# Miniprotein binders against o43061: the designs that were tried, part 15

Target 1, 338 residues: o43061
Amino acid sequence: YNHSPEIQRSVYTLTGLAPSSKMAFVTMLTVRAANGENEVENTQQDWYYNSTRLLVHRLVKFKPTKSKYPVVVLAMKGIDQWKLDQLQEDGAIVKVVDPLYAHEVVDDVNDIALLDSRWSMMFTKLRVFEMYEYDRICFLDSDILPIKKMDKVFDVHQLSYSKDSVLFPPTLFYKPRRSIFWRRFTEEFAAYGLTRDDLYPYVFAAVSDPGMWHETPPPFKDYFNAGLFVFKPLKAHYKRLMALARFPKLYDNANMMEQSLLNFAYNSAGAFPWESLDWTFNGLWARKNDLPYLKAVHGKHWQPEGSLGYDEDTSKLWWDAFQEMQTYHDQQRNADLY
Below, E stands for the ipSAE of ESMFold2; O stands for the ipSAE of OpenDDE; V2 stands for 0.75 times the mean of E and O plus 0.25 times the DockQ between their complexes.

## First folded at step 6 (miniprotein)

Design g6b (at its last look DockQ between E and O 0.01; V2 from the best seeds 0.00; counts 0 for: pae E 18.3 > 1.5, off the site)
Fold by ESMFold2, look of step 6:
Structure g6b (fold): chain B 338 residues (1-338), chain A 81 residues (1-81)
Amino acid sequence: as target 1 above (338 residues)
Amino acid sequence: STEEVRKLIDEARLLLYLAEWLIWRGDFERALEYLQRALDLIREALELARQLGDEDLIQRAEQLIREAEDLLRKAEELKRS
């Protein structure tokens, strides 16, 4: 990651994470995932809902990975009430959110029938950036399994710029799908109703995405995985993200969903470069040799042998964790009788 | 003047920023062109800073030369790959 663009970063001590700071882990549960979309895979269980429960269990109840910070589940409107009640009993704060439809966000969309419903799910995830009651949020995809303490993930930098060094106009770069050449998108912060000072300082950190099987540790790539990221929710940055979201051509037509948008918005070449987290917080394409180092494994580990990204060791790890959670709940029900 | 030296440094920093982005994209030919232009500006800035006797500007220019040369080595290595 050598020779990153020059931004004069302000690195504050741990006093930037004062004891009064309010941190949270946040995940999202969509109606499609919760209502049995996996029945097409010949399963009778709602595995995305089950993986959400396991994530909550690992951060709230399971002593080896338990966090001192709250865990919030953003639940899309339309999920069965008993599932929301169960997540709350598991120890999560459950917040029901209204969807963001593509026609409300994108300039050139006239009705929802022209859009993949995955784009609406993507836009609804942007609601996490509106949780201004928290000083820092660690967003986690529901298919992340903590295997060690995660709380150090919040130890990231607050980033600033030098007032005297603002000679280069704030510019992002994108490649149209039919071109081999990059084009510029120069940001005019006034078009967002903002000044440059409104956007600094900021926090945005994520783990580099190796994209495939790798050695231990994985090689660094200047492209992050959006399955886990740490940020400070700020109104100015939400306004910016919503403005950029209007133009899918700028972020590869959301080819990788929110990952495309966030990599564009926080690109290392732009005004708000992302910070690289330790790879051990988001174990992508993980195999046995990674496990002694990892704090979390990331993948749909409930899926059978032959699935993309299947690994025997991480699959067994996930199923053992799921079994431990079921045993925990059985013991709690029995304790209620005595 | 110190203002002239700072303007040269700021223009060179812009070229280094663009060059690093071009290396990331894999456009090594344009990256090398921007790096050479940045080096020319920094060397002019260093000469002027020495004429002024400004130790802070001298150190800034010398550090930028090292940064630009490191980027140049990286771009040349990646181009051959």
Scores: ipSAE 0.000, ipTM 0.125, lowest interface PAE 18.3, mean pLDDT 79
Fold by OpenDDE base, look of step 6:
Structure g6b (fold): chain B 338 residues (1-338), chain A 81 residues (1-81)
Amino acid sequence: as target 1 above (338 residues)
Amino acid sequence: STEEVRKLIDEARLLLYLAEWLIWRGDFERALEYLQRALDLIREALELARQLGDEDLIQRAEQLIREAEDLLRKAEELKRS
């Protein structure tokens, strides 16, 4: 009973955040780990790049979804310069970042459930937590398509603790991959060289992950998707995240990669419970009946029929959006020629 | 084709990922469904890879079968507990 998320939340004071001019949308463009030697993969359309361009276009250029806030693309080192230049032309702020390799983040890489070279750089997303120049960031996966204005995503709360609360760090439970038994984790901020005052107040909000096809609206689950989250960049929180990241056993052996880590770090039963954003900001497993409500759809909507998570309506929506972007650029090029 | 095999493997990996998430959530019935579907795809991929004589794809498919079977055992054990 004492560990119910409701009881834990009652100990925190929620305060509305004042408007800030230092807010940004941030996405990440990663280098695909080259599978082996064959040069031939260079001819495949980089759909993640294309999707990133589309996201930028929607937030910067496309009038119905155009934001007043800047859009930053965190580009992993090694991305072709022409892609970076194009994203700048699309109106993004491009920031090149070094990758975070799993072997640099984790004490024992064998504790990671999926040791695939493609996921070796999964933690590069955590570089967004170092963007201290902003008061609030909305991170978006590159496969998110804005379909309405998203600026209200920043209307979140700041959580603080009551000074009078002798809050013992809440105990989290974790189950190591090879263990049948749940273990207790009691967080000690001193282990990070941090005090409680270094860590509060904080901001972290995300959308509940339905995990599959769902009714409209989706049922709430106390597990969020890491494809869209709003937070305040703080050095203390980055330090904390990196400390926790060392031990995949705490966060389900990174089964869901950085999403597992973030769901542990911002666990509802923990010291830093996540705030639930309205489901309409991250339309996961979206279908036609969801579209009237959604502000964004999330998925690899460029994939053909027969792909996992394929939906005809969302696929069409993405391709129509992609074609609009192409048409926009063609018109701009023609206008510059005359 | 090699491309078809890769597609099957990628789809299977996604299903395994979803299954692991479902296991974590305690939805063992759905996890088992996803695992079975993943296994079916991987087995198809393995057969195609064998027909192509692509040893790398064979090894990848065989590894994924082992992973899926391990997850199945885990899900079944947790369902009984």
Scores: ipSAE 0.000, ipTM 0.211, lowest interface PAE 13.8, mean pLDDT 85
ESMFold2 (binder alone), look of step 6: mean pLDDT 89; pTM 0.871

Design g6t (at its last look DockQ between E and O 0.06; V2 from the best seeds 0.00; counts 0 for: pae E 16.2 > 1.5, pTM E .757 < .8, off the site)
Fold by OpenDDE base, look of step 6:
Structure g6t (fold): chain B 338 residues (1-338), chain A 106 residues (1-106)
Amino acid sequence: as target 1 above (338 residues)
Amino acid sequence: STEEVRKLIDEARLLLYLAEWLIRRGDFERALEYLQQALDLIREALELARQLGDEDLIAQALQLIAEALDLLAKALMLKGDVDKATELLNQAQSLIDEAKRILDQS
């Protein structure tokens, strides 16, 4: 982590943020577009729901990982009411949100690398950027399992632009699909109807994505995973993100969905470089050797042996956690009956 | 053989894709390794294509060299070497122009 984007930030003033009462953990529960009648897809939907419940349970109920901050589940419109009721019973704040369809966000959907029905709602995650009622949000994918207290994830910096700092203009390059040449992106805030003062100060922090199995600790890469990030909801930043989202050509034709967009928007070479969070907050491709350090593990750990990214130790950890949650609920139900 | 050239081209394309992905991830060292491997394969493919007199394969190989140089240029730009990157982009453009000329004459 010696090559943290923080070193490139000589032009920005970093200010530590004090704790706020207006901070929340936020996750999202989406409706998977039912491709056709195949029973197999319904079973996958249930696992994301179960994983969401487990995340909520860990942050709200489970003493070793219980947070003092509220947990919000952004539920996409169309989720069964009984699931919403259950998540509310689990102690989550449930907020129903309309999907963001790719055809509504993108000027030309053909610029998206993967035109799959599953990608039609990939931008729904961007709804978290509209949660202006909070000063800071930690977004978590539903397949993140807290294994230690995560409250320190909010201990991030606010990045301010010093008027006296000679900012080097951001040098972003993009390569449109089917182009052999890189193009320079020059960001003009006026094109968004925004000023610099509208956009600064900002907060955006995430964990470097190793992209594969790694040593402990993982090597730093100037690319973050969008499964966990801490930010300050600002109208100006949402407006900026939506403006950039119009053009998949800027962000690798959305090859990694919203992660591509966010890595472009908060690129280390751009006007809004991302802050590197400690790797322990988002244990990607985690193995046994990582577990002593991790605060959370990230992956579809319910998947069977032979699945991509399967690891016996993390799988066991997830199943043990899931069983604990079930036992907890069984005990609560029995207590209510007597 | 024509099939051998095609295999080299396909392998080179894969390496270029991986290199591009690594550049986006900030892993420039590994990206450069794949770019070098890709360039070696494309050079071999180009030589074989020239021996066969296959203008289409020659043009394809030239285009891939141009793409490799473009990726290398990006990596250099991100490292702050803008002058060298610009030089490579100019070379890439020249190769594209040559490829177009070959295709227009065939």
Scores: ipSAE 0.000, ipTM 0.270, lowest interface PAE 11.6, mean pLDDT 84
Fold by ESMFold2, look of step 6:
Structure g6t (fold): chain B 338 residues (1-338), chain A 106 residues (1-106)
Amino acid sequence: as target 1 above (338 residues)
Amino acid sequence: STEEVRKLIDEARLLLYLAEWLIRRGDFERALEYLQQALDLIREALELARQLGDEDLIAQALQLIAEALDLLAKALMLKGDVDKATELLNQAQSLIDEAKRILDQS
């Protein structure tokens, strides 16, 4: 019984980075609605906005973690202009994106879950796969806090199919006469002038999701967390993702939002298996023993004691980082006046 | 409508393909989940096809149910549930025979 991604990957050729690759960190800022019962608070106390600012600060200004690569904030249309202006002043490149609504993406919108605003936010996040001006993107959820240099996250492989390997062919060709999805997918590609060769080589790397509290290091699971992933934006793969998105039942009705879709699209059993990144780039369910190794902690660390996933040490770490950012900006305002 | 039945059949065929690959890899739990989803879609397609009186769509739906039961039986056999697997294989053959009869009468 062959469950291992390593056996599946025996047919793929690894290729290093191009000499003049253009890299970027990208995060997304969306409008949040709480259960549909409350209006989104439009203040500096919007903690997703605050955590986005902190992520930008850590990659742009804070010397222990700053990156040599640009940081882009994709802002959903409808975010207040003053927030966009502030993020640009903080040093981010800000790009406003049009939303992608569920009724524009999914073939059948009879399921009430498909009308949820979370689905629109999930589909809008797929816009990051259209940023073809970059050779590699590291996408980060806004609740990720860098605590060490992150630039090595881009040291990943281009993945290619090798015709010289006859072992364990890609799953999409296992039974081609029965695979109506692959036939429809290739027909759509032909209509746009794209071929199967446009799908290779590709880049997609992410960190295994432990799913709960864990030892140090966490055990590997064949299921990645979509809060951080490194990829090459390719038109063929964007079209593939949009084709898969039409059929929510294939990705568990987006039970874990875009994570469900991406884990299906890059499943280790499929034609485009994901590459496992070092766990230290995305510190999920992090506690004190993880911190000496982690390059980033991932969680809503601003939330109070008693919240799901709360940990005293990572909470203090986040609040100390937030205080450092506030002090930095206060000092900059004072210097600008005089 | 006939288009609605075709959509259900198309989605189910994809799920059957994925389930068969997972069975070959030994990932029986995920394969069983996909098989249940496929069966739900095919049964809905069959019900609509019977309401429409479309014998070609009925035969297609019955053939897909038989394929799903065959895959389910293979997964159960590999897990050691031989009695249930044998029952499902017999049921799948009966559905194949029914589908052939419908197509031959047309």
Scores: ipSAE 0.000, ipTM 0.198, lowest interface PAE 16.2, mean pLDDT 76
ESMFold2 (binder alone), look of step 6: mean pLDDT 82; pTM 0.785

Design h1 (at its last look DockQ between E and O 0.07; V2 from the best seeds 0.00; counts 0 for: pae E 22.1 > 1.5, off the site)
Fold by ESMFold2, look of step 6:
Structure h1 (fold): chain B 338 residues (1-338), chain A 81 residues (1-81)
Amino acid sequence: as target 1 above (338 residues)
Amino acid sequence: STDEVRLLIYLARWLLWRAKRLIKEGDFEEALERLQRALDYIEQALELARQLGDEDLIQQAEQLIREAEDLLEKAEELKRS
C-alpha cells in the first residue's frame, strides 16, 4: 500500500518534486488568550507554549520521531522574547510575524456582529501560505504530538485539472447560517487578477475528520481537519484564499475558524479539491486501538479527566512524552556542567 | 452512520450546556462561539439523520436547533445591552 516500493516510486513521479525541493514543518505560537477554566492554576504553566516546545522536541531532538527537515515556529508579535529564545535553543527556526486583523481582510467589518480577536488569530495563521521559500510545508497545530516518523507526510500528489473542468465555471458550495440548503458561489478568477492556469498545478492535502468515537481505522468523511495539512505555497493560491476570506458568510462565519475557510476553498466538489492524507498523520479523538498505527496524536492531552474527549491512554502518552523532554533537557544541562 | 449522528448530538449538547453557563456568567462572546459550533454540529446531525431515515434522531436534532437558536438570540441581545 503506501509503503510498497512500487507505490512509493509512483508517488514520487506524481508529486512533481525537483531534486532541490525544500520542505519544512511549520507550527504557530500565538499570544495566549485568557480563558476562564481554572485560570489561575493554568496561567503559570502556559500549556500552549509547553506543547509547542514538545512538538519541536519531537521533530528535532527525539530520535524515534526526528525529522530530516527543518521545523519553523511562526511566533505572533508579542510573545515574550525568552520563549522565542528557548524555542531557538530547542532547535526551531523562529520567525516573528505581524498579525492580520479582521479589518485588513474582511470587506465590511460592520457586517460582522463581533470584532473578535479570535478572527485575527485565525487570519494570522494564513501567513503560513506566504512562505514561498519552501516547496512544501506541513503545517501542524501546536497540540499535535508526533509518536512516529512524520517525513512521509510530504509524499502527496501534485494536482492538475482536466480539460473538461475548463468547460464549467468554477463553483463552490456553502450553507447560509440556519439554512438546511446549500448554495453555490461561482468564482471569477479574473477578479483575483488570475487565470485558471495560474492556479495549477497545486498541492493541498489534509486528514479527514472522523468525528468523536470512531472505529480503527476511522471512516472517511469529505471534511478535513485543518490541524495538519500539507501544501505548496503559491502566490496565486494565496491571492485566492485572501479573496475568499473577505466574505465570512461563504465559510460559515468561520464557525471552525481557518478550518471553515480551507474546507470551503478546497472543497472536493470545487476546482481545487483537497487530497486525503493517510489518517495516521493526524490522530483525532485517538483511543488505545488507534495508537499502534498513528504517527501523530492530536489534542490537548495535558488536560485532566473530565475534559471533553479525555482518554487515559493518550493522556499517559502525552505526559510520558513531556517527561521525556524534561529529562532530555536535564541531561543536556548536566552534561554541559562538567 | 447512526453512531456519528449520536456523537454530533453529544458534542452539541455539551456545547449548549457550556454556552448556558457562559451566558449566566456574562461571557457573551465565548457563549456565542460555543453556540455557533453547536449549530454546525446539529445541522450536520440533522442532515445525516435524514439520510438514514431515523425519525427519532431527526426529532432530537430539530429540537436542539430550536434550543440553540433561542440561546443565540438571547446571547446576542444581552451582549448588545
Scores: ipSAE 0.000, ipTM 0.085, lowest interface PAE 22.1, mean pLDDT 79
Fold by OpenDDE base, look of step 6:
Structure h1 (fold): chain B 338 residues (1-338), chain A 81 residues (1-81)
Amino acid sequence: as target 1 above (338 residues)
Amino acid sequence: STDEVRLLIYLARWLLWRAKRLIKEGDFEEALERLQRALDYIEQALELARQLGDEDLIQQAEQLIREAEDLLEKAEELKRS
């Protein structure tokens, strides 16, 4: 009973965040690990780049979804300069970041469920937590398409603890790979060289992940998608996150990559329970019935029919949006010629 | 693909079956290795099944995890013993 997520949340004081001018949307563009073989793949359209451009276009240029907040693209080192230049032209702030490789972050890489090129760089996303120049960040995966204004995503709470509350450190449970037994994790902030006061107040909000096709609205699950989250960058939280990241066994052996880590670090039963954002900010597995409610749709909507997670209506939305962006740029080029 | 998930599930089931036999034969080290491989396949299958939204395949993978874990416990117990 004492470890129920509800009880743990009740121990924290939720306070509204004052508006801040230092808020940004942040996305990440990574270098595709060249599978070493075919040079010919350089001719394949970089859909993640295209999707990133579209996201930037929607937030910066497209009037119905245009935000008042800056858009930052964290570009992994090694991305072609022309792509960076184009994203700047699209109106993004481009920040080049060094990758975080799994072998640099994790004590034992064999504890990672899958050791492929995608998993090797999954921790690069954690670079967003070092953006201390902002009071709040909304991170978005590049495959998120804004379809309405998203500025209200920053209307979240900060969590504080009462000094008078003898908060027992919450106990989390984890199941190591190859173990049938649940193990207890009791977080000791001193192990990080941190005090409780260093870590509070904090902000972390995300949307529940339905995990599959769902009814409208989706059912709530105490597990969030890491494709969209709002947080306050704090050095203490980055330090904590990196300390936890060392041990994949704590977070399901990184089975869902950084999402596993974040769901452990901000576990509802933990010291830093996540805040639930309205589901409309991250339309996962979205269909036609969801669209009237959604502010954004999330998925690889450029994929052809027959692809996993293909939906005709969301696919059409993406392609229509992509075409609008192209038309916009064509019109701008023509205007500059005149 | 659904076929890939099915293949992974099949391979996992095969490894579990082999592990059961190895445990009976007293080869606990080899059994543990096979069980680990089975778990790896099941985890991959589960991830793909979740991506596909195939509830039946998800349930199958989850069941196999439980079976693998039970066998791991048994093999470890017998090894200590």
Scores: ipSAE 0.000, ipTM 0.208, lowest interface PAE 14.9, mean pLDDT 85
ESMFold2 (binder alone), look of step 6: mean pLDDT 90; pTM 0.889

Design h1t (at its last look DockQ between E and O 0.06; V2 from the best seeds 0.00; counts 0 for: pae E 24.1 > 1.5, pTM E .774 < .8, off the site)
Fold by ESMFold2, look of step 6:
Structure h1t (fold): chain B 338 residues (1-338), chain A 106 residues (1-106)
Amino acid sequence: as target 1 above (338 residues)
Amino acid sequence: STDEVRLLIYLARWLLWRAKRLIKEGDFEEALERLQRALDYIEQALELARQLGDEDLIAQALQLIAEALDLLAKALMLKGDVDKATELLNQAQSLIDEAKRILDQS
């Protein structure tokens, strides 16, 4: 199999982007459909709210990590109003969005590899691609903790493709669940109601996902983590994403369908390869040796010892950060006393 | 068909052989990538073999899964993840025992 991501990338032109006053960090707070028999997921939802508050605090108030760009929380409809009010008081711009249900997105919901009631709203993250009021967005999952300044994450490129280049035509591949062979998917822009010119130039940058424990630095994998990515919201790219999303057999991953969709849509072998960000912006599977370099740690660090992905050093770091936030609010209340 | 299962087993054996070499060379991350791909092929082979009712192919697929888990455990142990490596070794032994049971019933 002779595909090389580096060969595919060699036919693209990269153009650096200047800072803009319309750049933003965006995170999302969702509500999962609760099963009364699944109290663990309801408790985890409260910790996602706590983690969202900590992310906002770290980008808005905590001087060592404070950003000069606004922080937006996309809150799914159904989140309690007092949580929205608190996030706004914490300094976030709060925008309520409608959920995006799988049955509204895919042609046949039975094509989804995992049929679980908790996944009915799995595509709601795609709402971030509709925020056209911004020139550039850095999306962050709410379980990311900034530990250094993050603003250089916006130092990304626009990508252009040479018209009429046919030396190595971009080709997407997928493996059907019951096949031994990868199949070719040839993308037809006219099927989206678009031309090639509508889709270039574009911006999409993310951090490689090591997928497991790693040494420092982690090895590069040609598969990015969708917990942090930088992009320019473009209507043509949103149309493309929604068209591709219709067919989950092309990208289905039972645990993270939105990450699988984005990796398919921006696959390095396709027409719109992703740009690799510095790994230190999204510290996945992080341990002590990574911490001196990281600008952010990513994980459910509130979870106890024995949980998947638990590490005592990043857990302590997270709990210390959470305590600092609580102390900040106590000090604000005491300062108001006089 | 039976030929599809044999092809999947062939591809998986090649990936396991490559992963074993990568572990010996200290390239643990590349070895883990091949092991994941091998497990994907073997899972497909096992599913098809069960649909065909071919006990020999089922046993071969289970033995390959056990071999893949053993190699994965070795790679993780050398990286220092001993607890996960121990869990995978126990799983591999259980799969070997299951394969032996299937072959002894013939």
Scores: ipSAE 0.000, ipTM 0.099, lowest interface PAE 24.1, mean pLDDT 78
Fold by OpenDDE base, look of step 6:
Structure h1t (fold): chain B 338 residues (1-338), chain A 106 residues (1-106)
Amino acid sequence: as target 1 above (338 residues)
Amino acid sequence: STDEVRLLIYLARWLLWRAKRLIKEGDFEEALERLQRALDYIEQALELARQLGDEDLIAQALQLIAEALDLLAKALMLKGDVDKATELLNQAQSLIDEAKRILDQS
């Protein structure tokens, strides 16, 4: 398993980061746009809430996975207050954020591959990049289940460029919608009103996405999953991301939502290549053979048999974890009664 | 026959669509296989179209080759083979330029 694309080692200087007191785990709880009155959507919303609670419980309360770092839940505006209160009781810092609507972010919404209600708020995750109060953030999707301590996920590098490095301007390629031609994108920082010094040094690390069932360990792919990433919040980088976000044509017409954008923005061939985290921090498509190595499993493991990505062992692991959380809360409630 | 060329083009387009989906799903190996099969059909279509002297079909075949190479490049990029991907993109552009020239002369 290659920990970093070879291209990163030749062009950028990696410096280890010292421990910081200003680090946090951050997850996001979204309001699913209620498509119509169908009962099925409400049940799905409850599972994401439950999964968020479980994530918080694992990081805050559950001794084997308890972190020393704070856990922040970015809650989209419109979430029921009782859910927010419960997450606070679970030990999360709850921060309510306004949604980022696709029509506010994108110049032409027709450049988005799939215009449905699920995609309208896909950019809300980008609000994590505005959390400048922290030196490093590990973002986690709410369907990530910590199974071991994850605190070492913050042991990433800061990337800087050497002034003496004749950096060939990184060339990214993109294919506009309905275009047969790949186009070259040469990034001009001046277009953002930024200099190189505004943008470097930076931190961005994520886990390679295997995309499907895999052997143990998974093969490295130069494409990362946006369900877990570690970065340093910087105003310049948020500004850059929002500028790039305007043009879905640059990032595969947002076919994988924010993951497409991030993989473009932090492309290995670009000005800001992503750092590869150890695969064990984000167990995608995990099976029994992976579990001894994993620090977290990632998936909708509450889904029944027959669901895409269903695995009996990881499903059981999730349900056992969920039951432990329920038992914990029942015990706490009983203790408060006495 | 013209019908044979059209069928090959249709099959190629279907495979390209499948490959595109597989790339999105992260199944790059299967995508590459489908792209190779698509290229084989397009090459056959191109040869037949040239034999028929049908400039429109030639141009369509060239465009499909370019599309296939583009998808191949994308798959390779996602696998980390940036150099090979870049080469294929350049080839794709050349084919498109040729297709345009053919269409502009018709």
Scores: ipSAE 0.000, ipTM 0.225, lowest interface PAE 15.3, mean pLDDT 84
ESMFold2 (binder alone), look of step 6: mean pLDDT 83; pTM 0.799

